VH-VL binders against MAM domain-containing protein 2 (MAMDC2). Designs and how they scored, part 9

Target 1, 162 residues: MAM domain-containing protein 2 (MAMDC2), of Homo sapiens (Human) (q7z304r168to329)
Amino acid sequence: IECDFEENHLCGFVNRWNPNVNWFVGGGSIRNVHSILPQDHTFKSELGHYMYVDSVYVKHFQEVAQLISPLTTAPMAGCLSFYYQIQQGNDNVFSLYTRDVAGLYEEIWKADRPGNAAWNLAEVEFSAPYPMEVIFEVAFNGPKGGYVALDDISFSPVHCQN

## First folded at step 22 (VH-VL)

Design f7 (from z2 with heavy chain F104M)
Fold by ESMFold2, fold request of step 23:
Order: C-alpha cells, then structure tokens, then sequence
Structure f7 (fold): chain C 162 residues (1-162), chain A 122 residues (1-122), chain B 107 residues (1-107)
C-alpha cells in the first residue's frame, strides 16, 4: 500500500471512475505557466508525479472522488503516512477511510486546514487484522473548492511517533 | 471588448441602504464570477463578495456578511450589491471585477469597472 | 487571514530606471499571487498573475518572480505611463487580500 506515484505507477491504487469527480495523475507531463501544479513531494520538482483532485471539473457536490488501495493480503498494524496539499481548505474535505470485505466503512483520518502551501505530513494509526482497502476521499463544498494533492504513501509496522 | 460599468453610488446616512449595479458586456456573463472590491479613500483594496450566476453561488467577506447581498440577473448581464445597515467604514469606491477561476484554483481579476463612490455620512 | 506586506510604501524614480517592488506573504501561498497597477482616478489593471505570468497586452518590461514567501515585481526600464500605485494580491485562500500598495512617483 506504498506508492510515490513515479514512473506512471499507481501501485495497485485505482480511482473509482464517476462522471462528476475523480483523482488524476499530476506532474511530469504537464508543464506550462498557466497550469503549473506545485512541486511534487518525492522529487520536490515539477518533473515528479502525484495524484490530485480538482474542483474545476465538479458539476454536483453529492459525490466524492475515491482512490482505493488493493485489499491487504496479510494482517498488518502500524503507521500509514502520506504527504498532501490542500488549496482552499475551507471549501473541501479530504478524508481517509478503511473498508473491509463485509463493507464496513470507517473514517480513520480527516485533514485539518493546514494554513499554508507546503506539503503536509499525515501519520495515521492503521490496523488491518483482516483484508481491507484504504480509501482516500475528496469532496467539495462549492464551485471554488480548490484542489487536493497526494504523494508518497508509506507504511511502517510501528506506532506513529512524529 | 470586455466592459464592466458600475452605478448606484451616492451619499447615504448611517444605517441606510443602497443598491449598486454592475452592467457587463463583451463576454458570456454566466461563465464567469463577478466580484465586488472596494477601496476606502486613500487606502488599499478590500475584497467584498463574489457571485457565480450560473448556479447562484455566493461568498462574502466577514466585514459585510449579513448586511450585503450580491445577486445577478443573467438576462441583463448585470450583478448587484444590495448594501443594508451601512456604516461609516463602508465609505469607499466600489469596483466590480470579472473573476477568472481556472484549473488548480488559479484565480485573478482580469477586468475591472471604473468604480462608483459610496459615502456614508450623517 | 493571509497578510500581504508591500515594500516600499512609496518610491521616487526617473524614466529609464529599474524599479523593484516587493510583496511578502504571511504564510506560504505557492505562486498564487497577482500584481495590479492603479493610476490616479482609475480602476486597477491586472499586470501579472500566478506570480510570474504576464497578462495579455502588458509590456515585457514588467516581470514577476517568487522566492519563498517573497514576491517581486520588476519594471526593467520605467516609462512615463508607469507612474502609478502597484498592489499585490494573494489568491491562495479566502478572503482574497491585497498588499497596502506601493506608489511609484516621479523623482
């Protein structure tokens, strides 16, 4: 469930396609003065890759963008970490859920408004004693919802400490 | 030619009301946000409100929330600012501006009207 | 709210001078910064958006740059029509806030 999104590799993560709001790959191949995304976290450059959701494409606010991990294959517990960036943080919601095979859906983290444009580190206690998916969700509260970007998902089998 | 023309400014007493108009031309009105930005005499610029007329979404600065209402008539390509419970601190030139909002939240006010003066004084 | 601090508040310059105006954000705003020019008795006019992108019709003597939270507007060779007040404005988060302005005056 680790991914730096480089070399056009999603590490088994899948965007749940819907007609309204979706995760896309950013960086690497999109470079001009009017659409420059922030530098990615992995390389801290415009050449790197990350995932993002952009409010400009949203027509309705009932649906959420979902980026879904593969099911876990063995029991695991520890610290799930990732870097994220949120623009217009009062106008969007960025959350992390788990979902098991029975469909139990649990929020394990929600972004607080970070106050600046830097890449922010999230560290989330994560437990998967049986097969489950990790789901990154973004919803927008209005037409100027900004964007959410995600990079450098990793897992450590020890408790979160930072 | 993109053009924005404000009207409706004048002298008003504290607690009074005034309605400003912003007549737009030269672009598809429903495709853009329209903002009001004000400038007190000898001072800088302060954002007041925006409207997205296509879906009727609005937003207000805290200093005017509850007292000012932004609206639009897309058939007339006109935005309005209804100002109630006016205070001395509302004295300013009021500009309307076209607000271009792009992918990844890039945003700027690319065309401005010439402004209309509102004076709140006993 | 994000505070935008311009410096200097005013400056005197001659035609042909290189002029530099600085704007500092109270937090990281990436490149979400615009520059406007306002002549006396006139509305503001957009010069630069996204920190460094020149608006259509703006002379190439105007340029913008960013270093961290410090943003710079440069006029490489000042012309008579450039005597005005210049404002920066952040577009990272609501409320959209402006610097207090820098007045460029004839020396």
Amino acid sequence: as target 1 above (162 residues)
Amino acid sequence: EVQLVESGGGLVQPGGSLRLSCAASGFTFSDYYIDWVRQAPGKGLEWVAWIYSSEGYTRYADSVKGRFTISADTSKNTAYLQMNSLRAEDTAVYYCARDTYESMGWEYFDYWGQGTLVTVSS
Amino acid sequence: DIQMTQSPSSLSASVGDRVTITCRASQDISSYLNWYQQKPGKAPKLLIYAASSLQSGVPSRFSGSRSGTDFTLTISSLQPEDFATYYCQQSWDEPYTFGQGTKVEIK
Scores: ipSAE 0.532, ipTM 0.813, lowest interface PAE 1.6, mean pLDDT 86
Fold by OpenDDE, look of step 22:
Parts: C-alpha cells; structure tokens; sequence
Structure f7 (fold): chain C 162 residues (1-162), chain A 122 residues (1-122), chain B 107 residues (1-107)
C-alpha cells in the first residue's frame, strides 16, 4: 500500500470511476486550467506526481471520489502515513476507509481543516489481520469544494507516534 | 456585455433594515457565483457574502452572519442582500461582483457593479 | 482568517517609473492571489489573477509574481492613468481577504 505515485502503475491504486468526481494523477508539469495545483511532495518539483480530486467537475453534491488500494497480502499492523493538501475545504470531506472482502467498510481517519497550502502529514493506526484495501475518499457537500491532493503513502510496523 | 448594477442604498438608522439589489446582464446568471463586497468610506475592501444561485448555496463573513441574507432570483438575474440590525460600522459602498464560473479552482472578481452607498447613522 | 499585509500603504512616483507593490500572506496560499486597481469613485478592476495571470484587456506593463507567501505587483512604466489604489486579495479560503491597499500618487 506504500506509494509515491511516481510510477505509471500507481502501485496498483485505482480510481473508482465516477461520471463527475475522480482521482487524477497530478504533476508532470501539467497545468490544470481550473485549479492551481501543488508541486508533488516526493521531489517537490513540477516533474513529480501525486493524486488529486478537483471539485470543478462536480455536478451534484454528495458525490464521492474513491482511490482504492490493492488488497493487503499479509497480516499487518502499524502506522499508515501519507501527505495531503486541502484547498477550499468548506465543502469537502477527506477520509480514509478500510474495506475487507466481506464488504465491511470502516472509517479510520478524517482530515482536519488546516487551511494551509503546505503538505500535511497524516498518521493513522492501521490494522489488517486479513486481506483488505484502504480507500481514500473525498466527498463534496457544496459548490466550492476545491481540491484534495494525496502523496507519499508509507507504512511502519510500529504504532504512530502522535 | 457583462454588467452588474446595484441599487437600494440609502440612509438608515442603527437597528434598521435595508435591501440591496444587484441586477446582472450579459451572462448566464445561474452559472456564476455572485458576491457582495463592501468598502467603508476611505477604507479598504471587505468581502461580505456569496451566493451560487443554481443551488442556492450561500456563505457569509462572520461580521454579517445572522444579520445579512444573500439571495437571488434567477428569473430576474438579480441578487439581493437583505441587511438587518444594521450598525454604524456597516456604513459602506456595497459592490456586487461576478465571481467564478461554477466550481472553478480559483476565485476572482472579474466584473463589478458601480456600488451603492449604505449609510447607517442616527 | 488569512491576513494580507500590503506595502507600502502609499507611494509617490512619476510617469515612466517602475512601481512595485508587495503583499504578504499570513500563511501559504499557493498562487491564489489577485490584484485589483481602484480609482476614486469607481469600482475595483481586476488586473491579475492566480498571482501572475494578466486579465484580458489589462496592459502588459502590469505583471504579478510570487515568492513563497510574498506577492508582487509590478508596473514596469507608470502611465498617467495608473495613479490609483491597488489591492491584493487572497482566494485560497474563506473569508476572502484583501490587503490594506496601496495608493499610488503623483510625485
């Protein structure tokens, strides 16, 4: 589940297709005509890549974008970390879920509203005793949802420090 | 030609009420956010509120929450600002401005009305 | 709220001068910064959006730049019609906030 999104395979992460709200690959010196997107966290350059959701394509509120990891293949427990950025966070909710093969869907993290354009570090206690996937979810609840960006997912088999 | 025209300003006593109008033309009204921005005499600019008339969503500055109500009539291409419980510090020229198209990633006010003066005084 | 500290509050300049106005954000707002020009008795006019994008119809002598949380509006060669008050405005988050303004006066 670790990923810096610098490879074309995106570490097996897949966007759940939605007619209006989807995760895209950002960076690579590509400018978005609707948003001023950040530089990636990995290389801190315009050439690096990350994942992002942009509200400009939202047609109906309450729409959700999901980025889904591959299933875990071995029992694991520890601290899942990632960097994220939220712009215009008044009308979006950024959360992390787990989902097992039985369909059990559980929220394990929800973003605060830092309001800063800097990359924010999230550290989440994560346990996968059996195969499951993690889902990065962005829900838009209003017209000015802005963008959410995600980069540099990592895992450590120790509890989160704080 | 995009045009915004404010009206409804005037003199009102503290605690009084006033309703401003912003008549828009030259663009698809419901596709844009419409904002009110005010400017006290000899002072800078202060954002007051916005409305997205397509869905009826609104936002307010804390300084006017609970007292002001922004609304719109899409059939008239007109935005409104109902101002209640007016205070001396609400004295300002009130501008309406065209904000972004739908949910664009950045905000700017590309067209402004000429403004309408609201004076709150005993 | 995000504070926009604009400087200077006023400056005197002559026609042909290079004029620089600065705005500092209290936090990282990326490039979500706009510049406006306002003349007495008139509504503000958009000059620059997204920190450095020139609004259509605005003379090329106007330009905007960003360095971290510092933003700069530059008039390369001041013209008679450029004597006015200029405002920066952040659009990163609500409430949208403006700088205090910079009055550009005739020397």
Amino acid sequence: as target 1 above (162 residues)
Amino acid sequence: EVQLVESGGGLVQPGGSLRLSCAASGFTFSDYYIDWVRQAPGKGLEWVAWIYSSEGYTRYADSVKGRFTISADTSKNTAYLQMNSLRAEDTAVYYCARDTYESMGWEYFDYWGQGTLVTVSS
Amino acid sequence: DIQMTQSPSSLSASVGDRVTITCRASQDISSYLNWYQQKPGKAPKLLIYAASSLQSGVPSRFSGSRSGTDFTLTISSLQPEDFATYYCQQSWDEPYTFGQGTKVEIK
Scores: ipSAE 0.755, ipTM 0.914, lowest interface PAE 0.8, mean pLDDT 93
Fold by ESMFold2, fold request of step 23:
Structure f7 (fold): chain C 162 residues (1-162), chain A 122 residues (1-122), chain B 107 residues (1-107)
Amino acid sequence: as target 1 above (162 residues)
Amino acid sequence: EVQLVESGGGLVQPGGSLRLSCAASGFTFSDYYIDWVRQAPGKGLEWVAWIYSSEGYTRYADSVKGRFTISADTSKNTAYLQMNSLRAEDTAVYYCARDTYESMGWEYFDYWGQGTLVTVSS
Amino acid sequence: DIQMTQSPSSLSASVGDRVTITCRASQDISSYLNWYQQKPGKAPKLLIYAASSLQSGVPSRFSGSRSGTDFTLTISSLQPEDFATYYCQQSWDEPYTFGQGTKVEIK
């Protein structure tokens, strides 16, 4: 489970399509209306790529975006890490879940509302003794929910540092 | 031509109430946020509240939450600020501004009214 | 709350001078910073948004830049109509906060 989002296949991660709220690829040559994009974490440039969810497109209740990993293929335990940004941190919720093939769904991490634009490192103790998916989930509390961005997902078979 | 015109300012006693109006023209009112921003005499700018009338969402600065209510009448292209329990520190020129909110949260106040003075004193 | 520290509080300059005004954010706000001009007795006017993007109708002598949490507004050749107070404002997170202002006066 590793991805820097620089390839179109997204390392097997898939956005669960939703008519209201979805994860998109940002950075690189991708432009919004005003062509003002944050720099990605991997290359620290406007040309690098990341995944993001943008509240400007949200018009409906119960608005949750999900980015879903491939199922794990072997037992694993260790530290899942990733970099993220949250704009308007009081107006959105960014969480990480696991889900097994039987549908067992568990929250394993939730963003503490850091109020700055830096790429923040998250390190999450992760155990997959049987096949499961990792799900990055974003919900917005209103029309000015800002954005959430995600980059550089990696896994280490060693416990998290802190 | 985009225009915003505030009205309803005046002299009021502490604990009193006042309602400000922001009449908008030259743009589609329901497509934009309307903000109130105030400026105490000789001081800087302080954001007060915003409204998005097409969906009924509002937000308030902590300094006014529970005392002020922002509302809008889209049929009149007008936003309102109902100010209750007024305090001396609420004395300011109150501006309304068009708030342009874009993809990735880019946001700026691109048009402002000329302001209306509210004075809270005995 | 994100504090915006603006400097200097005031300055005196002559027509034709290059003027630089600085604004520092108390945390990383990316480029979510706007600059406004306010003349005495008048409403603020947007000059620059997104740290460096010039608002339509604003003269090209105005420019903005960012270095980390430090933002600058530059007037390359001061004109008589530029004597005003200038404010920065962050739009990264609520509450939106302004610097205390920089008053640009005639020497």
Scores: ipSAE 0.555, ipTM 0.822, lowest interface PAE 1.6, mean pLDDT 86
Fold by ESMFold2, fold request of step 23:
Structure f7 (fold): chain C 162 residues (1-162), chain A 122 residues (1-122), chain B 107 residues (1-107)
Amino acid sequence: as target 1 above (162 residues)
Amino acid sequence: EVQLVESGGGLVQPGGSLRLSCAASGFTFSDYYIDWVRQAPGKGLEWVAWIYSSEGYTRYADSVKGRFTISADTSKNTAYLQMNSLRAEDTAVYYCARDTYESMGWEYFDYWGQGTLVTVSS
Amino acid sequence: DIQMTQSPSSLSASVGDRVTITCRASQDISSYLNWYQQKPGKAPKLLIYAASSLQSGVPSRFSGSRSGTDFTLTISSLQPEDFATYYCQQSWDEPYTFGQGTKVEIK
């Protein structure tokens, strides 16, 4: 469930396509976001690519963008971490869910306020005793909903340090 | 030629009401946000409100929320600012501006009207 | 709210001088910073958007730059028509806030 988004296959993550809001691959644009990714402590990589959702294309605010991981392959418990940016955070909702094979859907994290422009680190206690998907969701509450960006998803089998 | 023309300013007493108009021309009105930005005499600029006329979405600064209402008549390419319960601190030149909102949230006010003066005084 | 602090509040310079105006944001706003010029008795005019992009029709003597939360407007060779007050404005988050202005006076 770990990904730096540099490979075309996106580490098995899949955007659930809908006609209104979707996750896209971004990077390399000076006008859009900072070009510098924070160096994570787990993988020690320098990456220029990330995933993002942009409110400019939203026609309706009923749908959410979903980025869905592959099912977990073995029981896991520990800390799921990732870096994110939120512009206009009062007009969007950025959340993390788990979903099991029976379709049970549980929120395990939500961004709590507008961040500054720096990449923010999230650390989330994560448990998958049976096969589960991790789902990153973005919804917008208005036409000027800004953007959400996501990068450097990693997992550690020990408790979060937050 | 993009043009924005404000009207409706004047003298009012505290607690009074006034309605400003912003007549737009030279662009597709429904494709842009229209903002009101005010400037108190000798002071800087303060954002007041915006409207997205194609869908009717609005937003207000906290200082005017509940007292001011922004609206639009797309058939007349005109935005309005209804100002109720006016206070002395609302005294300012009120500008309307075209608000261009782009991908990744890039945003700027690229055309402005000449402004209309609102004076709130006993 | 994001505060934008401009300096200096005013300056005077001769035609041909290089002029620099600084704007500091109270938090990281990336490059979501615009510059406006306001001549006496006139509405503001957009000069620069996205920290460093010149608006169409703006003379190339105007430029903008960013270092962290510090933003700079530079006029490379001041002209008589550049007598005005200059405002920065952040567009990262609502409410959109402006600096208090920098008045440029031609000697």
Scores: ipSAE 0.524, ipTM 0.802, lowest interface PAE 1.8, mean pLDDT 85

